# VHH binders against q93235: the designs that were tried, part 15

Target 1, 248 residues: q93235
Amino acid sequence: IFMKTLDPKVPRFYGKGTIIGVNPGVGYQPWLKERPDSTLIKYNLRDQKSYKAYLEQMKTYLTKYDSNATETRECGAGDSNDDLEKNPDALPCRFDLSVFDKGCSEKSDFGYKSGKPCVIISLNRLIGWRPTDYQENSVPEEVKDRYKAGSIAINCRGATNVDQEHIGKVTYMPSNGIDGRYYPYVFTKGYQQPIAMVKFDTIPRNKLVIVECRAYALNIEHDISSRLGMVYFEVMVEDKPVEEKKEL
Short names: E, the ipSAE of ESMFold2; O, the ipSAE of OpenDDE; V2, 0.75 times the mean of E and O plus 0.25 times the DockQ between their complexes.

## First folded at step 3 (VHH)

Design b03 (framework vhh_podentamig1; at its last look DockQ between E and O 0.06; V2 from the best seeds 0.00; counts 0 for: pae E 6.2 > 2, placed apart)
Fold by ESMFold2-Fast, scan of step 3:
Structure b03 (fold): chain B 248 residues (1-248), chain A 119 residues (1-119)
Amino acid sequence: as target 1 above (248 residues)
Amino acid sequence: EVQLVESGGGLVQPGRSLTLSCAASGFTFSSYAYGWYRQAPGKQRELVAAISGGSTLYADSVKGRFTISRDNAKNSIYLQMNSLRPEDTALYYCAAVEDSWGHTYFDYWGQGTQVTVSS
């Protein structure tokens, strides 16, 4: 598809998230800071160099989970960051990247080499914000099968009817979305932002797919113009011959 | 290079007032949110006050006593501290933070300015 023919209803990346508010924005990786207006993830399966920048961005983004381990603590099933607001000696929970070991780890090149690219989904930081659970009978239908109380469910779909026909199977890691135990963010040194990954298992070759991802909790409203509770990006996985020079 | 330089710290008696200033340079001042945090000896760093656009947030321990403000024309952030208490004794840091919708997070920290409240 010609680069000029981008959906005008899918705005380019705009602005910065506030850290004081009640409705979080949604971000994704790999987002290349060198091209802040571009939301396109495009690569050729036959050309490793075409996705190198995306892999390096993913690795760079995830390095922060290793580098401040001394400023974090292990958190079990019953633990959370709930005490960070009142306990001056509390350390934030350490985020465990092993939840992505099913095809979205660095060892699997985040699925890029196999044509099943993974995308990180995160919420912008709002000081003191916590997800509020839906009432049992009020969980939106699109996430009801993957919703867990205390977590933020993620749902990614094709932005148009054509994109939805093409997007194929999507896998979420963890399946319940972003773990709420890592909230609230209260400007704590060593804070590790919780994330989820979305794997595009059967995305078609040589087709541009416009993706819309939404985050779900009772206190998250979806507003495309302000990038609140939702985000758009495009994926194009090419399978094209690469002309290699055999002589130096 | 991004720089945050704090000033205005010192030794004061309980009940007195002190104003901290933070001068920012090396970036687009208006695109960032700002916070003051403090760290007392042997304790974790805690948020004191934050400002993002026109919105402010305060720790419960300082509500009604401290006021954060910004001057975009002067690239400066201020913390007005009234009715100081011995427990306000700490190294006070200025921070500039940017969260690009969760895409990326930038934080820059000053070196801190010491505030000591003692009799």
Scores: ipSAE 0.430, ipTM 0.724, lowest interface PAE 2.3, mean pLDDT 84
Fold by OpenDDE, look of step 4:
Structure b03 (fold): chain B 248 residues (1-248), chain A 119 residues (1-119)
Amino acid sequence: as target 1 above (248 residues)
Amino acid sequence: EVQLVESGGGLVQPGRSLTLSCAASGFTFSSYAYGWYRQAPGKQRELVAAISGGSTLYADSVKGRFTISRDNAKNSIYLQMNSLRPEDTALYYCAAVEDSWGHTYFDYWGQGTQVTVSS
């Protein structure tokens, strides 16, 4: 099924078989626009000013999920966006941000203040795409314990052996990853792509950690060269005295 | 400020080649996906090619003739256009999308560069 858009910023036709393809990419937040050359999340635990920009970016990013009540509907566990493809008047499910309340919400400064920073993981918005479930016995080992049919499991690791030694404990919110009930993406007002968060619970201080996060579904391919199905970023949580700028 | 600046357009004869360039600034180049669009007179803007990492996509009309590539060190995207046809005449736009390739829309656009294929 091909959908036509009138928006000049959108491909003319999208969906299965279109130029957009069927391979999802993975993105992350926060990314600071004022630091365009860096994928580094770096801040000092002792300096609130150092992580303020990240907090603001997270807040700004999540603002889009504050949908007008008229543009989205409340969905329970058994609900999905399947009807969006068939019914143009159907409202998309409202994404529930409360799933991040355990340490990755705004009230907790997204874990930055406590030295357990949270990172948002998302997939690109590919119209018509939805995750394909693994068979029970075919789930990759790295996500087997957390995988749930209907979801996209996320797994983050150190990019190198050294990074893997440093990355420490990682918590996923939700544990199963990105909730698949919000798929497929349909170009409609109010729709927001579902997300998951990764919390670094025991990331070391004053060390740079290169992180690789992968998304897992049967129809998600992983390729390092093309960065299919994965994203890289760096995290450095400093714990250093704040140098008082001598007012010259 | 985010900027995309296209260059390399011009007048060429059918069968000739042309390379378009797009210089990007004001954002993390490597974390974006990119595309080339074109708009011919009286027609809607259409996607020509897209690239995310090393993955590329092409419109059927340009497959085998056009190649999209990127240079992260130069923060640039390129469109090599071979075997140009009169129907390739259009204003070509560079576009960038946040996070990854596959979004249904692009976040940033250049001003465009004119490509004219005529005998």
Scores: ipSAE 0.019, ipTM 0.334, lowest interface PAE 5.7, mean pLDDT 85
Fold by ESMFold2, look of step 4:
Structure b03 (fold): chain B 248 residues (1-248), chain A 119 residues (1-119)
Amino acid sequence: as target 1 above (248 residues)
Amino acid sequence: EVQLVESGGGLVQPGRSLTLSCAASGFTFSSYAYGWYRQAPGKQRELVAAISGGSTLYADSVKGRFTISRDNAKNSIYLQMNSLRPEDTALYYCAAVEDSWGHTYFDYWGQGTQVTVSS
């Protein structure tokens, strides 16, 4: 029986259904389980309770990357997960959170308390998929200044012309995006999904910004109608007085 | 509690066929991808086949002989194993992983079902 791919022209089957296929979906965190139909990240800088759920979701998501994971190996320069499909004794590479700066750490509330929220960007797990490099002269303009062969570059922009004017400075961590050494993914106990973070350094206050983030590798197709290779979410960082309890 | 229960293993002669079943419970069946892994004595667990939505993937060693399928109404995953060889002797595991917007739940594994291919 031959391996078959998902049909990219059937948009209702993408996202959650792309773990096996040719083209990875793109995901983000924090996504709140309490509001599963919402992609909105909204909070008030003056109200710590308004962003507590996002902090807890980020913390919970990142627990899988504990520094003492025993089912992984240390991978240095030139190492990769290439052996996982062919070497039954191979351990997956350990993903090291130290690639993210302190502005996107638990101690900094992942940037939420400073109005520079961090968002994790990941590819949905596609079994056996690995990035294919662009040729040097074919790297898309949006990521050309940050692209590194062997990596999956990430770029975020405003979804509309208005959002493009508002999104401001975005910091990508790592700058090159997601390191390809953590591919391919297979069903292996201990596998650590590689991720990138984006920090919105200058997102405006009290304005809704619709964000589109795309992942870039030669074998990642982008299709707006099916949202292949991209993810959308909204950010609204408020800076308003906390509503006080009124007398009854 | 999430559970995966394999069945259908046994002793079979080379060249014969066998069907493994995996019953899934305790979670939304359609939100997960599923796989069959096997572990031969003294070896690490290896992927045999996987299914997500309408897509499948097979290890080279079983391609053309094994078929993975799913039945959403019965919350079950199957592995049809044809033209069995002594090298297919192993403990076979059903596994599940949730796929969503970058959020990953714990991997789930069954207890395994033994397949032995010998004369």
Scores: ipSAE 0.070, ipTM 0.495, lowest interface PAE 6.2, mean pLDDT 80
ESMFold2 (binder alone), look of step 4: mean pLDDT 80; pTM 0.805

Design b04 (framework vhh_podentamig1)
Fold by ESMFold2-Fast, scan of step 3:
Structure b04 (fold): chain B 248 residues (1-248), chain A 120 residues (1-120)
Amino acid sequence: as target 1 above (248 residues)
Amino acid sequence: EVQLVESGGGLVQPGRSLTLSCAASGFTFSSYAYGWYRQAPGKQRELVAAISGGSTLYADSVKGRFTISRDNAKNSIYLQMNSLRPEDTALYYCATDYLDSFGDWTEDYWGQGTQVTVSS
């Protein structure tokens, strides 16, 4: 007569992901290790202390690109990590963070102070996985205008009809998503995982918005329960007066 | 301080077996994926075997001969190498990659290597 047959779920701070498989999961940042079971990004615009942990997590995540710079190479059009399978001593492609300089950099507090927070979206590592291009007439409508062959498009929407009404305008960096030149991952030292950022330009104040982000390539299937090809998180940007007890 | 220490290498005749061990310290062992790489003189480094959760992956050159395993209680991974060939001669490295709840890129570590020489 009650739901006693439901087993407790494993805490989300430990691996739902695997590096061996055929369909990548999707992750996001800032995800705080101090709150591993929470997917909530919540802060008050009027209180810098309320978003400091998110900014520090974003900065810490991104410094990994600087620390591996000497173990990487610059890749132009037509270059890829395909050679790493035949020559694992070849240097992996360097990921250029300057694509985020338009409101999603450390200089802009990743959009948090302006109420336009940025969220990093990445695909979980799968050894040997590569994105497969959609056929020209088969690109999903929601990414059609931003899809580029050889890339993985990202699309974020409100998870429910109410959330979709509230989510507002979303900007993607890079606009065409994650470039396929950074694949495959083959357990290479110095590998720089490619990322995209999603900026919430017009998210409303004092409203919880549940966000669903999906990654798009022909060989990416979307499954909420297994977190394949998609991820959920919540954003709440508050605009509330801060009570300060410093005058006494 | 995160450390990976390989052991078990040596000189062995063709057709014999060796077991390599990698002892890990300074982190939560079960949160990481593990791999064995090798690099022969004058050759590229190559992935030999990987283990992530309950799944394993092997290079075509070692399938059926090598077995990777982990012991979370001992914070160790092993590479059992059977039917060794002269072309298996290489410096063998243990490597790890942290997997959080999203399987996201966090951190990776490499050992210093252990030499395996297969010759008569």
Scores: ipSAE 0.133, ipTM 0.522, lowest interface PAE 5.3, mean pLDDT 82

Design b05 (framework vhh_podentamig1)
Fold by ESMFold2-Fast, scan of step 3:
Structure b05 (fold): chain B 248 residues (1-248), chain A 121 residues (1-121)
Amino acid sequence: as target 1 above (248 residues)
Amino acid sequence: EVQLVESGGGLVQPGRSLTLSCAASGFTFSSYAYGWYRQAPGKQRELVAAISGGSTLYADSVKGRFTISRDNAKNSIYLQMNSLRPEDTALYYCATDYLEDSFGEWTEDYWGQGTQVTVSS
């Protein structure tokens, strides 16, 4: 006799088991404050000035992780933020930017100079939210090779068939996505929001590519209409002669 | 700059109820997480309730008795406190945190001046 048991966090008669009303949104960087209505990342590989604003935005965003050691602690595998709500002296896990050292660091100009631009992917903060693991045989095919229990996998694809033909090879850092040790967020001073980076290794020159990135955990629903658990942006890496020339 | 102004504190007998209010101004109210902290004499400040994006959190000591809510149209946060106990006596503070969802901007925690709750006969 085998009885089916349901996770108490998963509604029995709703979709694919997502918690209704508690679903993190997905954001990306660089998103320029000067162009708040634009999701376009466009630059000319031959013109350093054309991507300076994106590099500055990435650097500014990552300054948040320059927190004082007294406000955070180092966390290894198996650690979590579980004690933050019970222990007023507990410190949130420090997010280590060195995981981006393979071509998505400031030293690499976040891949922009080499035509392999990196994009930050983050989840909106929801108090008390944690990723719920997929069951062993139910991990979505597109993240199966990179899914790790306790983590949130990220997958980016071309939004249309044409975009998918053009997007090329994509690298994810960390390879297993966003580690669950940084959850839950519980309104704690010094909390460091975990992020992932996506590197576009072989994106074509002079082509606009519409990208769709999704975050994967059992309790993250993907809703195209409301863009829950997913985000869209566009990338265009130009390789064109510089029209406006200045001699210095 | 964010301004937070608490109200609704006072002296109340055990078993009774109080509603605390926090009026916010200065930033886009609906984009922020908000919490209620309390500090009793000689004790550390503790988080009792927090709210963000449809999610709530409560300290074990108040769970089932206190309810946090928000009214975005009124730029206000509320703490409904039922079945009050002498050990709930404290100065109650409203605080805010910035939820990061775009552009990567964040603000430091902002605190109100506090409102005193005293539970005694």
Scores: ipSAE 0.265, ipTM 0.626, lowest interface PAE 3.3, mean pLDDT 81

Design b06 (framework vhh_podentamig1)
Fold by ESMFold2-Fast, scan of step 3:
Structure b06 (fold): chain B 248 residues (1-248), chain A 120 residues (1-120)
Amino acid sequence: as target 1 above (248 residues)
Amino acid sequence: EVQLVESGGGLVQPGRSLTLSCAASGFTFSSYAYGWYRQAPGKQRELVAAISGGSTLYADSVKGRFTISRDNAKNSIYLQMNSLRPEDTALYYCAAGIKDSFGEVWTDYWGQGTQVTVSS
């Protein structure tokens, strides 16, 4: 009665003229290539080797944001990428990683060492897509206090009642989610995909927590079967003794 | 810092073959998926062929004629183009991107392009 038609081994490719769509999917990092069928982020606080791969994956992913000053521009509040489709000389907004400096930067080992791991959340790139604002009276309750017009709010919760009891305090960076100034996505040199980070401030030790994150804008549908507007992953922060090495 | 350098383009007669090569540097080659795109004058850039690990994808217009391959030891991607037609005339681009947790690849890095012209 239930059909399983999802095969993640066959990739879908995106680029100029290859994808035009109306509903973005949500992705996360760190996702390890060595365990491609796993959505589990699991490490032991007492064993730095156990989270090294996650730190390297985060660093690798963020390398694309290294300064392209000649191909990007600084953008303040009120700026956008609106002119990119019509003006070949327009530069895309530069994404500022310093918004993650409060515990989700490379200097803080993305929170892993302190047991407050950070996870990158991003939307799949759809050519010409931009977030549509909710009407003031229709903002979903779970993002109401962090919603900003022109932006995409992110909310992460425990997937079950037990997970929700365990997930604890979650911090979002930027606090208002993904800023709309980086939209619309246009296939142009130097485009920097906006991201958010989610920090798990008080996740309990030695407990598996299944996390569901959703992206919120009027034109984002939430559909798990189609992988639209939401994502699932698991976090386990262990605090257990490391086996003492016998001297050889 | 990531660089993709294409080679192998040129002028050929209809029905002939060409092999395009793309040399990649500045990153861990095996961690990325690769594609070939083309753009003809007055047309949008389109995906021609893609490879991620052992999986390949082809545009309907080139299925059975073009073959994409990779050589991890040489950090290179190839596009073997057989039975070339005048409508294959375009600037061909090598591209690289990472596969996300949904199995989707977004193209983040591009080469400069290499011209392929098919005419008599």
Scores: ipSAE 0.014, ipTM 0.333, lowest interface PAE 7.1, mean pLDDT 81

Design b07 (framework vhh_podentamig1)
Fold by ESMFold2-Fast, scan of step 3:
Structure b07 (fold): chain B 248 residues (1-248), chain A 119 residues (1-119)
Amino acid sequence: as target 1 above (248 residues)
Amino acid sequence: EVQLVESGGGLVQPGRSLTLSCAASGFTFSSYAYGWYRQAPGKQRELVAAITGGSTLYADSVKGRFTISRDNAKNSIYLQMNSLRPEDTALYYCAAYEDAWGTEYFDYWGQGTQVTVSS
């Protein structure tokens, strides 16, 4: 049990957020350390080398869910991390990666080889933060069919009218978004960050698409300037012949 | 290489005060948030207090008795513990946390300093 002091006057920008606050930021993977200022996911279907780094980053990111297996517990119906604030002996809920087995697992090369790339969406960790449910009649239309009380719905769209025409069909895993049972985060050893994946089923070839993803709960405000509740990235799936030796 | 080194623990009688210090090195100190954790025998680690650049929070069990502070110029975090109780007996850890957009999340831990409140 915490008494929260919530008046952060020093926001962090340029890829950094606060861990004490009321409005989470949104992050994505794969982000490459070799290109830290880039939000571009670009590869050529005909060149496996062009997407190898993205696959390796996805695998590396997901390794954390294996390393803490003995410090977590299986959470069934009615279980949540609420106990972590009151019971020092409670273990955090284990996050089950099998929810991504529908085309966003390592077995599927996270959809990259098939031109249906998957992107991980996560909220930055705010200590003691929990999602607040929308009232039934106030759920935003764009997530209404996938909203579940106690969870955080994710919706990704094209950032401009042109991008929205091009983005095509998007699949969310889990369909209801991020389950609230994994909240609150309270620095617990072995904590497993809940994530969702977004699969771009019909993104066009050879077109840059700017994507905007938003997280939805009553207590999540969307602010581009502060990177709160939303994130931007770009996707370009090329289908081009591999360049050969140029003629003089 | 991120390192956190705790100091200031010891044996103290109930009702007394103790100050813990955490010295940080190997990174840009002001870019991280920090917390003090404790672990009593047979218990999980629990958060005692946390501090960012502009905010603090405390566990209800220590609110009003403990104060967390940071000194960016000295790369140090402090926990001032007043009116100590036998129930405060634990190994106390300093933790640093970096959360960045589009990157992995990193937590770093010190090795701990023992606080024993006993007659």
Scores: ipSAE 0.036, ipTM 0.443, lowest interface PAE 5.8, mean pLDDT 81

Design b08 (framework vhh_podentamig1)
Fold by ESMFold2-Fast, scan of step 3:
Structure b08 (fold): chain B 248 residues (1-248), chain A 121 residues (1-121)
Amino acid sequence: as target 1 above (248 residues)
Amino acid sequence: EVQLVESGGGLVQPGRSLTLSCAASGFTFSSYAYGWYRQAPGKQRELVAAITGGSTLYADSVKGRFTISRDNAKNSIYLQMNSLRPEDTALYYCAAETYDTFGETWYEDYWGQGTQVTVSS
């Protein structure tokens, strides 16, 4: 039985987001602290005030990548945080935000001003967890063209048939998903959590779209009731006249 | 001001017991998961035990010897350490991490300054 995340028996925001487990949960930003019971991203393109809180939340979230620069290292292809469990002098891989410079950076107001809002997707931290690669013939169809061995693919769809008709074109950054070199997480000082961004290029105006995003690796199972490997949120980009504006 | 303060460390002979305490202040105690971590000389900081609202986790090296517990009324976390071994010698840290968040939506972590445990004859 398909279970909705809004089931009263399973509170939306109380889905076992702990550091203990074997199958990671998925989360998103911007999720406003002032409205913790809401997964709705709603703003009016004609009203900068309506999306200011989302921009500030995105900026606040990303400041964690500015800290502890001396406690990280550059990682090339094939590198990983494998040494962190054994070598006390090993440094965690540095995560570079410049991969989001194509419309999902602070300079582009994370796409909000242009009606192409960006959403951060990341996995919950699990001690010692690593993504396991799919075999070539076992990659799920919806991520087959964007899957890269050693990485976690992200796919976002409309949660219902109606939402899927409305969601439009979605762009993923990085295109191949979250690179596995940033795993495992083992409480190393200076650890930088890898993230992906999803840009909604052609989401329609004045329509609520319910979005379901899933993370893909062989050892990620999707379970709505336990909020494992997937997340839901809603997006509504309005285009309507503003009534309360002191500087027209 | 948010802080975690550890106490209860000391010098003890092999086979003895110690109880470490961690006092939390400046936040809503029940909203966090808690862990005890240790760092021996020349080693990385490693998880010893963790506790959420409904579950506990222990490192293989301490299972059956250590017990983690929480007292929400006292805003405190405890680590009961039995049958101590020289290899348990380390600086022990209390840590708190956000509970009920996804993808680090409102991820916060707080760390104490550490309390030294030395197991030696």
Scores: ipSAE 0.133, ipTM 0.496, lowest interface PAE 5.4, mean pLDDT 81

Design b09 (framework vhh_podentamig1)
Fold by ESMFold2-Fast, scan of step 3:
Parts: C-alpha cells; sequence; structure tokens
Structure b09 (fold): chain B 248 residues (1-248), chain A 122 residues (1-122)
C-alpha cells in the first residue's frame, strides 16, 4: 500500500489574500467525489455501468474548457499568460482539448471501453508560478526524449518493482507534457488550467497496478512526504463475467 | 468583485458548539470549491475542511466534530463546530477556488475572507 497524501498543511500566505508556494502539487482525474479518500480507479471491462461514473467525472472536469470567447483568447507559438499579472484586460490562453483526440477524448470514452484508460494529470494552481527550464545537460533521463523547453514533462511509472513490470506501455498527450504558455496563473476568472493525459495502453487485466506520476521542470522538487511534484493512484481493469440480475 | 465574508465567531465554553458562515459574492458560486482554514497564535495556518459540489474533506484533528456544508441558493458555506476544545481557538478563514483536480486544494485557493475569531475558553 502506498502513502496517501491527505495532510492538509498550508505553506504560506502573502498580502493579497493568496497562497504562494515554491513547488506545485500534482493532481489526477478521475477521482470520484463520492469517495474522496479513494485513489482507486477500478472497473470491469465487460460492465459499462462499472466505469460510467469515471466517464461522467471526466466529462464534468472537462466542462471548464468549454469555449468562452469573452474570457479567453487563442494563443499560438510564442504567446503566453505573462501579461495576466500586469494588464487587468488581458485574457488567458484557451486550452485546446483536441490534443487528446488520439484515444483520450470523450468520443473514445477516454479509453475506458477499450481497456486503455486515460488519466488527467495537472499541477495545482500556484499564484504567479512558472516552470523553469532544465539546462540541456541536466534533463532527467526518464523524460529526456519527451522534454521541451518551456514545458513541464510528465512521467508515470509503477510505484514498486512489481508495478513497474505490470504497468506496460504508457502514452502521453501532449507528448511533451504541459505547455508553459498557460502559465502563470493569477486571479483571472477565465483561466484555463493546462492538463496532460496519460493513457495506459497495455495495462494487464485483473491486476492492481500502483502508479506514480511525476512532473518535471527545474523548479519542481519531488518529495512524497510533502506532496511535492508527484501523485499516486491505483488502476485495476477487470475482465470478468457480468453478474446476472435476479428476475422479480 | 469577488468577496468572501465570514461571520459566527465568538467566545464559547469547551464542549459547546458554534456555526461559522461564509457569504460569497461576485462570481458563479456553484462553480467553486470552498474551504475553511484556521490559524492559531504562533502556529501555521491549516486547512480545517473543504467542500466541492458533492464531497467533503476534513483535517484529522476535526473529523467527527466539524461538518462543512454549502447552500447554493444562498451563496453560503457553513462550518458546524461541535464539541469545541481550547485547541480549536484560532482565526478562521473562508477560501474559494475554481474546482480543480485535487482534494485539499490549499496552494491554489484564489480568494480569501478576512477571518473570524473563535475563542474556546472557560
Amino acid sequence: as target 1 above (248 residues)
Amino acid sequence: EVQLVESGGGLVQPGRSLTLSCAASGFTFSSYAYGWYRQAPGKQRELVAAITGGSTLYADSVKGRFTISRDNAKNSIYLQMNSLRPEDTALYYCAASYVTDSWGETYSYDYWGQGTQVTVSS
């Protein structure tokens, strides 16, 4: 069993009524609001009812990205949210969900029906925080082939040696992780938090796999006891006969 | 303008109850998650309880004694505090954040109230 991070410690408070931290926490979806202490994503591939709640939670979470032209703007290469701190009329960059169209969209039931479930990974919002680039020779090996300057790379592994043998192939969308153009976050009502998705392409059936995901940038430290830069959850994709309902 | 206003604090004897209220304005109330924080003299500020649209989270020190609730029709958040102890003495703050993917969203609460004092003393 892995350590669940339920400690509600608050680091510091600064003058405008906001909290400024040095290191973001990492969150995931779907976690079901009716079971807030559970980090388990468990469903039966043969029973659509067993994963319906996860699909609804994913859809609900993603409604925050519904297009609103008055609250957001289109951002291309070279654009960023840098003006949000200085200009009260600046609009945050609109996050484009089409980057998930290869197996992690609502149209594909987020991979659940096909036994390749997708999980959303995001950084907790810290006021004014921006990712800092690694120097070329100091990019961690596990993200080196997917690291892009200006972005936050994501890497998910099995939490123990046994879990790592079972986790199988993992696909990241976007492949370079969370794009830095959506930072910094400030008190902007239309802000769209950037996310990545992780797809478990070959997770084994009927086995519990404990997953550890880490976010990578020079200014992200990894510390499980302090809930820094990483998150844990469990995935179990069952393939077992559907229970027959009694007639009456 | 977003505003959170706390009320309901005061002096109370150990073992008694208080209900704190937080009135929110200036945004779409139902789209936000809310939390109650407290800070005692010489101590770090800590999350006491959090609530989203359908779920709650409590600090270990208050589980079973405190209950957080929300009333979307009144744009209000409540903290029902039962079996109060001297250790519960603190300035209590209401906080709001856009609903995110983490429980106990302590680091990214967007808006804060000014606080209401709770003193548990005999």
Scores: ipSAE 0.005, ipTM 0.184, lowest interface PAE 9.9, mean pLDDT 78

Design b10 (framework vhh_podentamig1)
Fold by ESMFold2-Fast, scan of step 3:
Structure b10 (fold): chain B 248 residues (1-248), chain A 120 residues (1-120)
Amino acid sequence: as target 1 above (248 residues)
Amino acid sequence: EVQLVESGGGLVQPGRSLTLSCAASGFTFSSYAYGWYRQAPGKQRELVAAITGGSTLYADSVKGRFTISRDNAKNSIYLQMNSLRPEDTALYYCAAQFTDSHGNEWYDYWGQGTQVTVSS
């Protein structure tokens, strides 16, 4: 537990990309292009119009997984993208969105209508990068119960002591985080970036909660200044009467 | 609208040089990272060189022979290929990657490719 009284947001470099590096950045959705400076997810449970843009952004982001089945292959446990560099006929692993069916799918409005909003967490693609496993006795306590060798665990917490009291129960999908079978990233046709979703099951109404999410693997360092291995955003789920009369 | 157009490929003898160009349009050039990839028949597409605003990366097979550069004013990236070898024969693609301000990968674009053949 730590207390941070300064704004947890760091300076941003809009429009900058990188595919070369050793420590991945962490990103989240829904991020609204029309409000590029904002990390705030704010909506009113009683006003569907207030969260429509977030649902549309989530749907838009996930259309990249509608790729042709002939460009990807089904991968089970123990499979990986390791052969993409050596096998000219190798196909990247298909990312299965059904892992989000427990309340973070389009059918559930990504939890927004029920006040249990879901947030996508992703790692920046770095060419050739693979997660390195923690030694068994060195897994950080906050992810120990959800850590799986070969995977990248995700943990989201309140950024301050007050936020940590308010954040409530958080559910991770997949429970073990981002599976290593989708690594290494090689810029290849049909590649599907793996993602995780975080569901805020009991976030309080009418309270701003500052959230800090971290990705965990031995070769991921957390750097607030560069936003490497971690990301911040804010969530406000309001439950307020709607005074506007809509004629439509 | 968004396009990457490669040029400069051709048939050359071993030991000669070629410069490949990639012209980008329809987006903010300086915001992207760029790579040159190649694919020989029956082989996997491989990274040849990559460039960001402050860094470059080269495949071991081309290090010391190839140089990647970018010209933000001309919205172009280049691959200067010196001391060409028959094994450099491939279709060469340029690629652009954008990561948004929140660290998410969002946009990947590929050119159509330009053929480089090194033989007598």
Scores: ipSAE 0.117, ipTM 0.508, lowest interface PAE 5.4, mean pLDDT 82

